# Ledger of designs, part 24: VHH binders against WD repeat domain-containing protein 83 (wdr83)

Target 1, 315 residues: WD repeat domain-containing protein 83 (wdr83), of Danio rerio (Zebrafish) (Brachydanio rerio) (q6dh44)
Amino acid sequence: MAFPQPRPQAPQLPQHLWRTVDCQQGAVRAVRFNADGNYLLTCGSDKSLKLWSVSRGTLLKTYSGHGYEVLDADGSYDNSQLCSCSSDKTVILWDVASGQVTRKLRGHAGKVNCVQFNEEATVMLSGSIDGTVRCWDTRSRRMEPIQILDESQDGISSLKVSEHELLTGSVDGRVRRYDLRMGQLQVDYIGSPITCVCFSRDGQCTLSSSLDSTVRLLDKSTGEMLGEYSGHVNKGYKLDCCLTDKDTHVLSCSEDGHVYYWDLVEGSLTLKLPVGKAVVQSLSFHPTEPRLLTSMEGRVQVWGAEPEDAAENES
Key: E = the ipSAE of ESMFold2; O = the ipSAE of ESMFold2 at other seeds; V2 = 0.75 times the mean of E and O plus 0.25 times the DockQ between their complexes.

## First folded at step 9 (VHH; framework vhh_7z1x_3)

Design r8y (from k59y with E104Y Y107E; at its last look DockQ between E and O 0.88; V2 from the best seeds 0.80)
Fold by ESMFold2 at other seeds, look of step 9:
Structure r8y (fold): chain B 315 residues (1-315), chain A 123 residues (1-123)
Amino acid sequence: as target 1 above (315 residues)
Amino acid sequence: QVQLVETGGGLVQPGGSLRLSCTASGFTFSTYWMNWVRQAPGKGLEWLSGISSGGSYTYYADSVKGRFTISRDNAKNTLYLQMNSLQPDDTAVYFCARSPDEWYLPEGSFDYWGQGTQVTVSS
């Protein structure tokens, strides 16, 4: 007699609290995994950038050098460098091990909202309220940008780099995708100020969040709307959105103290994760595991797909 | 030193129109979101409208939506408020105000204010 084959398990979502970190940085404006997901970065309204161990929840290093709030940060693929951006209108390149400033880059006319390395860490890309994206060489002593992108009619809120493509979001309600190899630009009009953009893990879609309390999934090649996700609150804050590590769900921060999860294909709400009673300002999804970081006020929380005891036994 | 100077206030009859200007100096105007706020005699402050740094996003309090239009000219470092269909309860001192952060609408506090311009709507 034959028994039915077991159905493959559905991906489990990060919903179990593993750790709470009181960062002592004032408000944490952004939280980011490093490239391998073993460390996390916190961007403080107190002007500091801090590096933490995810597994231990312990502070490893504090980076001081910005003159105002730190708004975003990224780590290089090899963990040797960090970049950060600030309301002080600068981008800083840091040496991770020494904590020293390698370069402090000026040129933006206003606060710098977002920053990221390209995959090879040969350039940094920064986006500013001045409506420009600036590309900076990480390996030379040059202080001027190697390229300035000024197509936006209003401030740049978010950017992401994938392979040879740059994705940007603007207050002008447009998501822009630059093919840097071909010199081409594609524009998708959303119609509401963009707060965050990202690529899907398979590279076929783009995701954007905007001040109309809506997250949208678009086909990268055609610009066709593939999904629309709502029910959360995003009316005045620059909130993060992302996709899970396997592209099964869409996530968004919310002004109501939750992180919302929607099934990517069905568009239905799967989980409304209670983080706290204030605005959830930032989130970051682990590059390869179902693990989530959230920031709310001055604290960061680490969430896993199963209770921590079960995860320890598997490792 | 940051300065915001409002002009264009005055006496206007009910149903009339008025355009306020706010000239900015001492900072890079084109990189800040800007706002209009008013204070009627004996009343608290009332936020009216805001505009993004590039001018592409505008938003309004329900009390003035459809009657007032915010705009800016970044080449002239000037913020504007076009006020139409004015009524006596629009009588107030009108201030322009700078947002320190473009996010946190409308709960954000403003870091710099003008001295205000008086608007009086009376027959």
Scores: ipSAE 0.789, ipTM 0.899, lowest interface PAE 0.8, mean pLDDT 91
Fold by ESMFold2, look of step 9:
Structure r8y (fold): chain B 315 residues (1-315), chain A 123 residues (1-123)
Amino acid sequence: as target 1 above (315 residues)
Amino acid sequence: QVQLVETGGGLVQPGGSLRLSCTASGFTFSTYWMNWVRQAPGKGLEWLSGISSGGSYTYYADSVKGRFTISRDNAKNTLYLQMNSLQPDDTAVYFCARSPDEWYLPEGSFDYWGQGTQVTVSS
């Protein structure tokens, strides 16, 4: 009778600007946390890839070798390798410490939109406007892909790898999930060009964004639509979507300069985060903390759940 | 050398139909999004329609939606525009244009253009 009940607690949402990163890379097409969330990658229209310390806000290394804009990148779990993809039709594997190109992989017939390592970083997967996903062995001297997936009838916009599963999104309006151990393919028809796909943190759901200005949450095993989120603007850009670190909210970039947050279960808009007055093209959510990266034109920003004091840490 | 060559223009009566073609060469046509744009006499450029590299996604300006149909045949390196229910204000030079970016609409920057084909709608 005398025991107070704790107040319900709202999830922490990154909504307070902590830092603006001065990239000097032209437009930044993608921002990505590394696997442990301590570093961030910026993919520049100036053809450069840059690695930054999230906590210090400092540039650690610049990776030069692409002939055109860098469109996506990923870091290996052990922080020893990076991969990137570009409008120059290549995938590059980098040694992080030296900044040297380990491999420059050719074969895609057009721009490469997305790239990711598998968990062990023994394989890179890349998706291209040419409609193929290519699988590259990081360990061998061979420059040919070890596998090509060509089920899509239009460009590949996004891919994610989790354990033995590969999730892809295509302009053909389909989200495809490959079970590589069983050799099976599941196809979910969304009906509008897919711009981004991801898995939920608990692995039970998939999330997709598309050019009908709608983000959709699907049950991974059945393809049943569990949630539908709208109100943002996505009509012509490849915009990122994601789930929060605890799967409480759905996020999407928007062409109106905001990042939208919806409650995952209720589907109601929780927050419309003003990033700026241009297209917010890319976002990345920290793997374990309520921390968000955004890119808008050449501006990259780090957002946290608590306000940062105005005092400057200068040393 | 990148080339885009439009054909199929001409004189047509109001309410008529016309199909434009654009033959592409000098690049891998199937990996680029393509567009139709027109310029009426004394006016600026007006984007009309775009199509994805594989042809599965098409999109249109409001002024032509429902009347015009964009399509492509990647085996023939050819882009098409089927124009129905033509009216005098559709009179223009029609250009095909290549998108450097696959996601930009409707005010994308085009990196290559054809020389255009004249369409004239009059009684």
Scores: ipSAE 0.761, ipTM 0.888, lowest interface PAE 1.0, mean pLDDT 90
ESMFold2 (binder alone), look of step 9: mean pLDDT 86; pTM 0.880

Design r9y (from m3l with L105Y Y107E; at its last look DockQ between E and O 0.82; V2 from the best seeds 0.80)
Fold by ESMFold2 at other seeds, look of step 9:
Structure r9y (fold): chain B 315 residues (1-315), chain A 123 residues (1-123)
Amino acid sequence: as target 1 above (315 residues)
Amino acid sequence: QVQLVETGGGLVQPGGSLRLSCTASGFTFSTYWMNWVRQAPGKGLEWLSGISSGGSYTYYADSVKGRFTISRDNAKNTLYLQMNSLQPDDTAVYFCARLPDEWEYPEGSFDYWGQGTQVTVSS
């Protein structure tokens, strides 16, 4: 007897272009969903930060105040504040509604590559080419950092934070995880400059991308490598990686104009999404739905798992 | 004023070694990736090697890989190039160069250069 032919599975991965965002910001160095996924941030080489509605594709506000290109940004959980970092060596805290600078924080000795709020938005964390991570109080009028972490032997390229954990990636080839409650530091040696780090959605794994064109999934508690994903090109750019909203796939930007998707468990390539013909530098995955943001040069695009219907296209 | 000053060039026999130095001033040296480039007589510029701001990552052109070693001492604001197994076609003026954007690809958008130091390889 012959086995029945399996029915093709419906797509669960963002691969259909919904819209192209007309940013007019020069090169867009980072693209980020806000915490609820209804808004997106674009970080421009023209020194601007912009906030957009994801569903409508419309510009909501432009934030001007950085002296050089904006390299990263994050939104607070309640959508009331933004933070951003720049080649001007500063971190800025913004009031979303007014567009005004609440604080412009100086102290890093070089460009600031990454920035994020903690979950309660009481602290901003920033990482710099100067090799330090700095923690800033969002509520205090003091302009000095409340903590400086200087364990790295080279620049900080990426950071992510939870309520008690801080994950950092460095050009020194190390991924560092700080347990701020217990005061402990775990170091995982990758051996190639790290370009991006993140936690899995379930909090049990860490993911890192590096200049050896490899993305690695590690067990958070033991440091054991659980997965290794390659085939993309990452040799000289700071490229983003992430996990899907349900931890089913690993994604990476690539210098060849694609976003690569690998099955997390099997490690096999599932989708090679053609974004364009230039470096895809940044991506962000929606927190709860199969929706993806990509940045390639000055082009920002929103991708969904199904074609957008005609009624949504009109709005 | 940003300044980069190369020293350590000179005349060396084939198969010999030299160590070049580049002393930096007028900027925070430890927050920039640094590079070596050279220009042979009558030729264009050739990129040789680069090093990250903290010194932990080094990379090389194929033509010098295995023979040249880049390093830095951030306490002394100094970049180095150790050159071994030198041959006559290594004869050139050698420059150090500052990279303003470490994630720039392709390389070659250096914003400051030194005056160069002459290396001559001959019997």
Scores: ipSAE 0.791, ipTM 0.901, lowest interface PAE 0.9, mean pLDDT 90
Fold by ESMFold2, look of step 9:
Structure r9y (fold): chain B 315 residues (1-315), chain A 123 residues (1-123)
Amino acid sequence: as target 1 above (315 residues)
Amino acid sequence: QVQLVETGGGLVQPGGSLRLSCTASGFTFSTYWMNWVRQAPGKGLEWLSGISSGGSYTYYADSVKGRFTISRDNAKNTLYLQMNSLQPDDTAVYFCARLPDEWEYPEGSFDYWGQGTQVTVSS
């Protein structure tokens, strides 16, 4: 009994609105999935951090403790801890369940733009307008950073951590990749202020967005430019970029109210998703499924690859 | 107490040059983007130029591009504007201004201003 082989299916892209959440946090500066994609975090200009259920669209907890806008946040892989950073120059470590501040870490000389746990949640990494990246121990009562990285000649706009590697983007137009175990530093010169950096899902490429309205894909090991994606507007905002869950497409926020999708290999525009009539500030792609979060002003939207009612009927 | 003090204004002939300084105190100067703005007699405010906190990114209004150069010295807490090829319509009070939010600079509001320094270009 021989069966025909199924033909390959095209990747499905999140383009159908499932849910709109009015966060009541002023402007939402950043939106982030947690590690398993079941929860989302919203960083408010009203100084609050909020945790929501993605599937139900309901508020689960509000975290209050920052003195100014919350600019970024991350959740630990075991869902027990959150970290956040703010214009108040601090990094906060939170206990998820109780909502209590575990630590409020001071030391940055200015606004802290980005924060992330390492994979094991043994450290938090933060990047600031003061041009430094600081590493903080999550497990001890020490209030000083365990490491300070000061190679940047201007502010740090974005950082991402993967295994033993740290990727940073700076206003000095450089993307830096640190091998934290070997003490190595690789620098790629883009030439325009960097707004967002990330790794590809397979870990072989880096992606960066910059104020010249261009997103660039580089080979991680050689620094060779593999792709260049434009047509969107990024002239003055710190906009997010990312890759889809299977590295098939490149996405970018845009000042024109759209999220742009490009085919990673061909570089052609696949979709110009209308989010609204204001700047799309932030986005986050689900770790394993074709699902996208967007923020615009005080509103977060959840997008899926199929209409939500069709997805419910398939389970 | 945040203070911004402009100096270096004066009377110059058309085609001349002038260098303005802005000395900052009461805040960590090296963590803020800084800007120059001017106001001509009877006119509104005109943004001229901005510079990132580390000094690596500079940007200019079309009206002054190529003639004016912004710079900063973070060790001296001082912002500069070098103005070349000055013409009578450059006559204005020049202000330095602090930008609180670097990423929204085209749409952001300046939170602190100096009292200004007068520049007069006439024969």
Scores: ipSAE 0.792, ipTM 0.898, lowest interface PAE 0.8, mean pLDDT 91
ESMFold2 (binder alone), look of step 9: mean pLDDT 85; pTM 0.866

## First folded at step 11 (VHH; framework vhh_7z1x_3)

Design s10a (from r11f with P106A; at its last look DockQ between E and O 0.95; V2 from the best seeds 0.84)
Fold by ESMFold2 at other seeds, look of step 11:
Structure s10a (fold): chain B 315 residues (1-315), chain A 123 residues (1-123)
Amino acid sequence: as target 1 above (315 residues)
Amino acid sequence: QVQLVETGGGLVQPGGSLRLSCTASGFTFSTYWMNWVRQAPGKGLEWLSGISSGGSYTYYADSVKGRFTISRDNAKNTLYLQMNSLQPDDTAVYFCARLPDEWELAFGSFDYWGQGTQVTVSS
């Protein structure tokens, strides 16, 4: 006599619209959850950065100081600081509560596409069309970067920091992973301009999107391609990709107004989420819950795995 | 002041070749994606080719793919278009154009243009 095996259940995917926020920032170039998923950041073509309550959908604060479009932003783990980057060639460090600029850092020769804190928020890392990644000390009076990485042959489109590792994507078609503890660099050649990179939740894989309309999952240690996901449209925009909170699915924005979900292991399309009739520019997946942010034009939408009234029962 | 100046146009016979140059000044050339666009007599603008700021990514309209090659020399602030196997339908004024936002290629708008250089392909 054997114990019955539990029936497998499909992971719940965010596909039910909970709310739409008209950000009034022109085009929203990037949308980001904060570390705990209770707040979100919106990066506006109108030069503003805004902080919102996810649950209430209400504006909490507007950060003004960039001279041109805001292209990316990140919040410190303790929610005390923000960083942002812009077409004005600067990186700004903000105090969340006061809204004041703590530092405005110059040095990049062109647009700054991506920015993130390290875990302790003692350093900001930024990537630019000038082909460099720059490392900035958040506590120093010094205006110069503490390190410049210039291995890329073309612009930097995306970067992510995880523990002691820095992952970058470049228009030169390469994904680069720097092991800062050991001083080593691994280069994976994709062959098409990279638009977004990220780590899997378990830290063992990297994910990249590129202008050949393909998202690729690689083994971090070997560079072996473990999965390849296509069917969406990414031909000219810097579109986001990510994995779900439990590493079950791969997501990508698309120029056709959808967010695509693929089963990570099988590679099959699971869901083609209709967001609208314009380019879905950015997305962000909740750190612990099946909840998704999307931006399209000047609007952000919040998506849940169940209709919002059913989600109240999960409290 | 941003300035783009095209040179290298002229009269060629069908099947011939020309190399266009575009010299840039007044901005940091190496941090912009650059493009070639043409306008044939009595027609609208036709996008031909683009190149990334570092030169590692090039892309082409179907009408010129395989015949035209875009390149750049960032040390000389110069954009190039090598045009081979020219046909009478390639007769146009050719412009170089600066792309202010590299991430809107499908809907890109150019913020600065040169005055153009005439290319005429005829027997």
Scores: ipSAE 0.804, ipTM 0.905, lowest interface PAE 0.8, mean pLDDT 91
Fold by ESMFold2, look of step 12:
Structure s10a (fold): chain B 315 residues (1-315), chain A 123 residues (1-123)
Amino acid sequence: as target 1 above (315 residues)
Amino acid sequence: QVQLVETGGGLVQPGGSLRLSCTASGFTFSTYWMNWVRQAPGKGLEWLSGISSGGSYTYYADSVKGRFTISRDNAKNTLYLQMNSLQPDDTAVYFCARLPDEWELAFGSFDYWGQGTQVTVSS
């Protein structure tokens, strides 16, 4: 008798369209899962931020208060608060349930490109074309930042927070990692304007995308380049990149209307997902499941690893 | 009121050099990407070069790469274009232009323009 060989594991990659979200927000500049992945946020060029149920595909609430395009947003871990940033130079903290503005924070001298809560939602961090990162206390009535980071020589395009670390990307071609407790700073020189940064899920690597149409994976502690991913088009847009929920693949938006997937270790192209005929500007990967959000112009789409109708029929 | 004022144009011989300046007022210059564009007699607009808000990223059209250098001085609210190895087909009115969306580079996307400065290359 013969024993079965171990079955090869195919990647469980989101490539099947589940849903198109009818946002009615003009161009959607950013799309984001909330912390638990059950909700999604859409950042509209019409100045609105909207919250949607992923499973139902229904609009739950509209947040109005920005004076110009909403460029990024984030949800707190407990789903009680949202933060957003805009071309109006402000950061807004929202109460999710009431839809009311809790704080409207001024101070950036130009457009605010990125915003995120820290893990505990005690701080909001924002990055601007003015070259600063600003830290805002979510519980203080004071309207000034508790900290301003001004080491960058050019605009801040992207930031991410993990534990006590802040990762930033700048047009000056540098990825910066701040240890917020120790006050130390590590700088990795990429040499091309950074469009997006993120941490790997295991916290050992950083990923960056840049205007040289290249995504790079670096060892966090040594700065050694572990992977380099290309073939997509990123020459003039602030495009998102990310890692899959299990750190198996690297993803990037592209100006050619696709989302590219590369095997993280081998660097080979695994999937070139056709989203449409225009720039795919934003993406967000589900925190724990193989689900992807994409934004292309005003079209937001949800992608899964299996066809949704087949999965529903199985119950 | 947003104002952009170009200076430094003039008549030069082929192979010569000029440095154009564009002085900005009425807005926070250091938070905008800036560009140079030209228009030759009877022709359409031609994008030449752009520079990021902090000055660390510069990019050029193939027609001027290696000959023209864009720069800025944010303390003086001034944009520069150093033009070397000028030829008669560089004759044009040169404009500085403000880019409202730094992450979308296209002709016709500029929201404010200067009045232009004439550059004439002739022996």
Scores: ipSAE 0.798, ipTM 0.904, lowest interface PAE 0.9, mean pLDDT 91
ESMFold2, look of step 11: ipSAE 0.796; ipTM 0.903
ESMFold2 (binder alone), look of step 11: mean pLDDT 88; pTM 0.890
ESMFold2 (binder alone), look of step 12: mean pLDDT 87; pTM 0.884
ESMFold2 at other seeds, look of step 12: ipSAE 0.795; ipTM 0.903

Design s10e (from m3l with P106E; at its last look DockQ between E and O 0.83; V2 from the best seeds 0.81)
Fold by ESMFold2 at other seeds, look of step 11:
Structure s10e (fold): chain B 315 residues (1-315), chain A 123 residues (1-123)
Amino acid sequence: as target 1 above (315 residues)
Amino acid sequence: QVQLVETGGGLVQPGGSLRLSCTASGFTFSTYWMNWVRQAPGKGLEWLSGISSGGSYTYYADSVKGRFTISRDNAKNTLYLQMNSLQPDDTAVYFCARLPDEWELEYGSFDYWGQGTQVTVSS
């Protein structure tokens, strides 16, 4: 009778399908966890924004008010407000509970690709094909932006806000980081149209995806490239990338119907998750747990690190 | 409302050059990616080249790469195609086309087209 060696713990990666939701919104252009990870938002080509319970898979509310496809959305940290952006050139601020439009903000000259609250939800930031980032005051009745950032030479595809920093990605192949306290701008040249940007969880790195089918990890302070991840397909779509909840892996959507996972440090492919037969357009990683949302066509899928039955038995 | 008007076509000898222009009106030109497409006699449409809304990203079909150059002047609402080293098989009607969704290059379709301009390469 041999003693088995201790089984190594598998990486805590979401690879088991827990739920599929048919959103009935046409194509789902973006899927987003709310700040605590208990709710999710779906941005529909049918012009609707929907809020869902992650655990129950049930629709909680539908928000109607955009004139064209909803391209991105975000929820405030206190769960009281939503913001969204659209091909109709507007940004909308919503009251979550009532479903009322608090503000419908005009001014962008073209499609608005990305939107996010700052951490305090005192401003919304939006990025557009018109090459501008606009900052909107959530507390004021004024409909004009409080700031317009026009350094980009082409469309803005993605933005993220962390503490006092704004990170943007542009078709001009540049990732820009604005230090809003100090009024400084750092520019990192990638050289290919940027499709998504984000910060690492520890705030020390930036991650970008681009149309050269490459995801890159850079040191935030120096701009030094720390990692480069490829093998997926990103040649014509605005695809999402992210880091896992513990900064152990890099993820990217892919035009081939998979989500790719690479070990952050080694750069090696860890998992090629089959989502389906179409472009995986959007993903969102849970803020604190190994749980992933994906959107492909009109479907959102929820993925966990263990089979759903095993996760229920652990409590 | 949207109007795209191509000019600059004509008859040219093999090895020659032409510059096509496309003047846009009825929309905010600087917020759309733009493309050139051609149709040779009795053949289907062939995509040639595209350019991003700000002009910083250009891309080409293999058949024209190195010979054709796409550019735009957003202040003049004009798209250009510089065509060098023309050959008889470049004979076609050339169209400029508006791309409604810049993020669907493989699945997108053009929503507005110009009337086209004839290019004939012969001697």
Scores: ipSAE 0.798, ipTM 0.904, lowest interface PAE 0.8, mean pLDDT 91
Fold by ESMFold2, look of step 11:
Structure s10e (fold): chain B 315 residues (1-315), chain A 123 residues (1-123)
Amino acid sequence: as target 1 above (315 residues)
Amino acid sequence: QVQLVETGGGLVQPGGSLRLSCTASGFTFSTYWMNWVRQAPGKGLEWLSGISSGGSYTYYADSVKGRFTISRDNAKNTLYLQMNSLQPDDTAVYFCARLPDEWELEYGSFDYWGQGTQVTVSS
């Protein structure tokens, strides 16, 4: 082989390791930024949820109350509450400051794969292997869901809420978008079990990953496929995908220990980030900065667009 | 208590067909992915096929792809395996198995197994 040419740096892509955190939670099933990106959540196979300072890399709080693995979590915009879901078939609402369980919600017939607040944190939405999405009132003593969505033919793997819209992914190979104000439903057929869904930052596109090792970008309004990204490995794990903070690149976890970056428009591979030698199971992109969280086994890594020393000088 | 009971095994000629059934009880069958595994005489376990909890996703080992079809009826708590074009090397005890974690599939990570049903392919 000839010497590799220096590759031009992609504009502000997180590729420099800032820190590694040993979470002491067993396997970390999900890693999530909070809404402002100053904190991160880790969901442990040891049944714990932990809150960390991103900038300091230090543990702030441990939340214990699930009876089995924690599979997903989300923080409210005001940083006062957390929600989480688990293989114990429950959804928990937590008070951040006290660490106390505010509500423990039962009703799903199987493990709960995903959970998120709506924007106002008045509602939690959860998706389960039982094929339902359930909507829970956060302020009510009501233990029953205020709504159950049962259109899916198979388990729910991922959901995301943006304004009045709910996006879900299912093992039945379909991505569903609900307009909750108008009561409308759009269904896009992908044809392979969906592992993750998300909205683009501009709100015009949806992104999905599936077990055919392919990430797809669709026009939200028409369902037209705008991009198709492959080369990574996704054959048996619920892997995360996302878009960068400015919608310039598509990212996916991979079973080969990398995070893949593709140029959104060209569809070409821009970066194959080596995270480690095991499955990279989860990722989260900072809401406004080029900063990435990854989880692999029991470790979480924080990645920035510049070496940490250079980033400190820029701020 | 969780119970899985296989039926439908027997003797067949090479090129023949059999349909295996696995009846489940003691758990919510419709929230678990299910699998078929076999063990030939004197050999280790061989994973054959799996199916998602709702039945919409099926997957197969290369050795049986195109010949075997997995299916399920959640109303009857029953898993099926249709086996076509059977050959002598398909002779084995066939087990149904429950997958506890649909997203970390590893062969041999099943938490409950049936008693098995014997399939013998011989002239």
Scores: ipSAE 0.806, ipTM 0.907, lowest interface PAE 0.8, mean pLDDT 91
ESMFold2 (binder alone), look of step 11: mean pLDDT 87; pTM 0.882

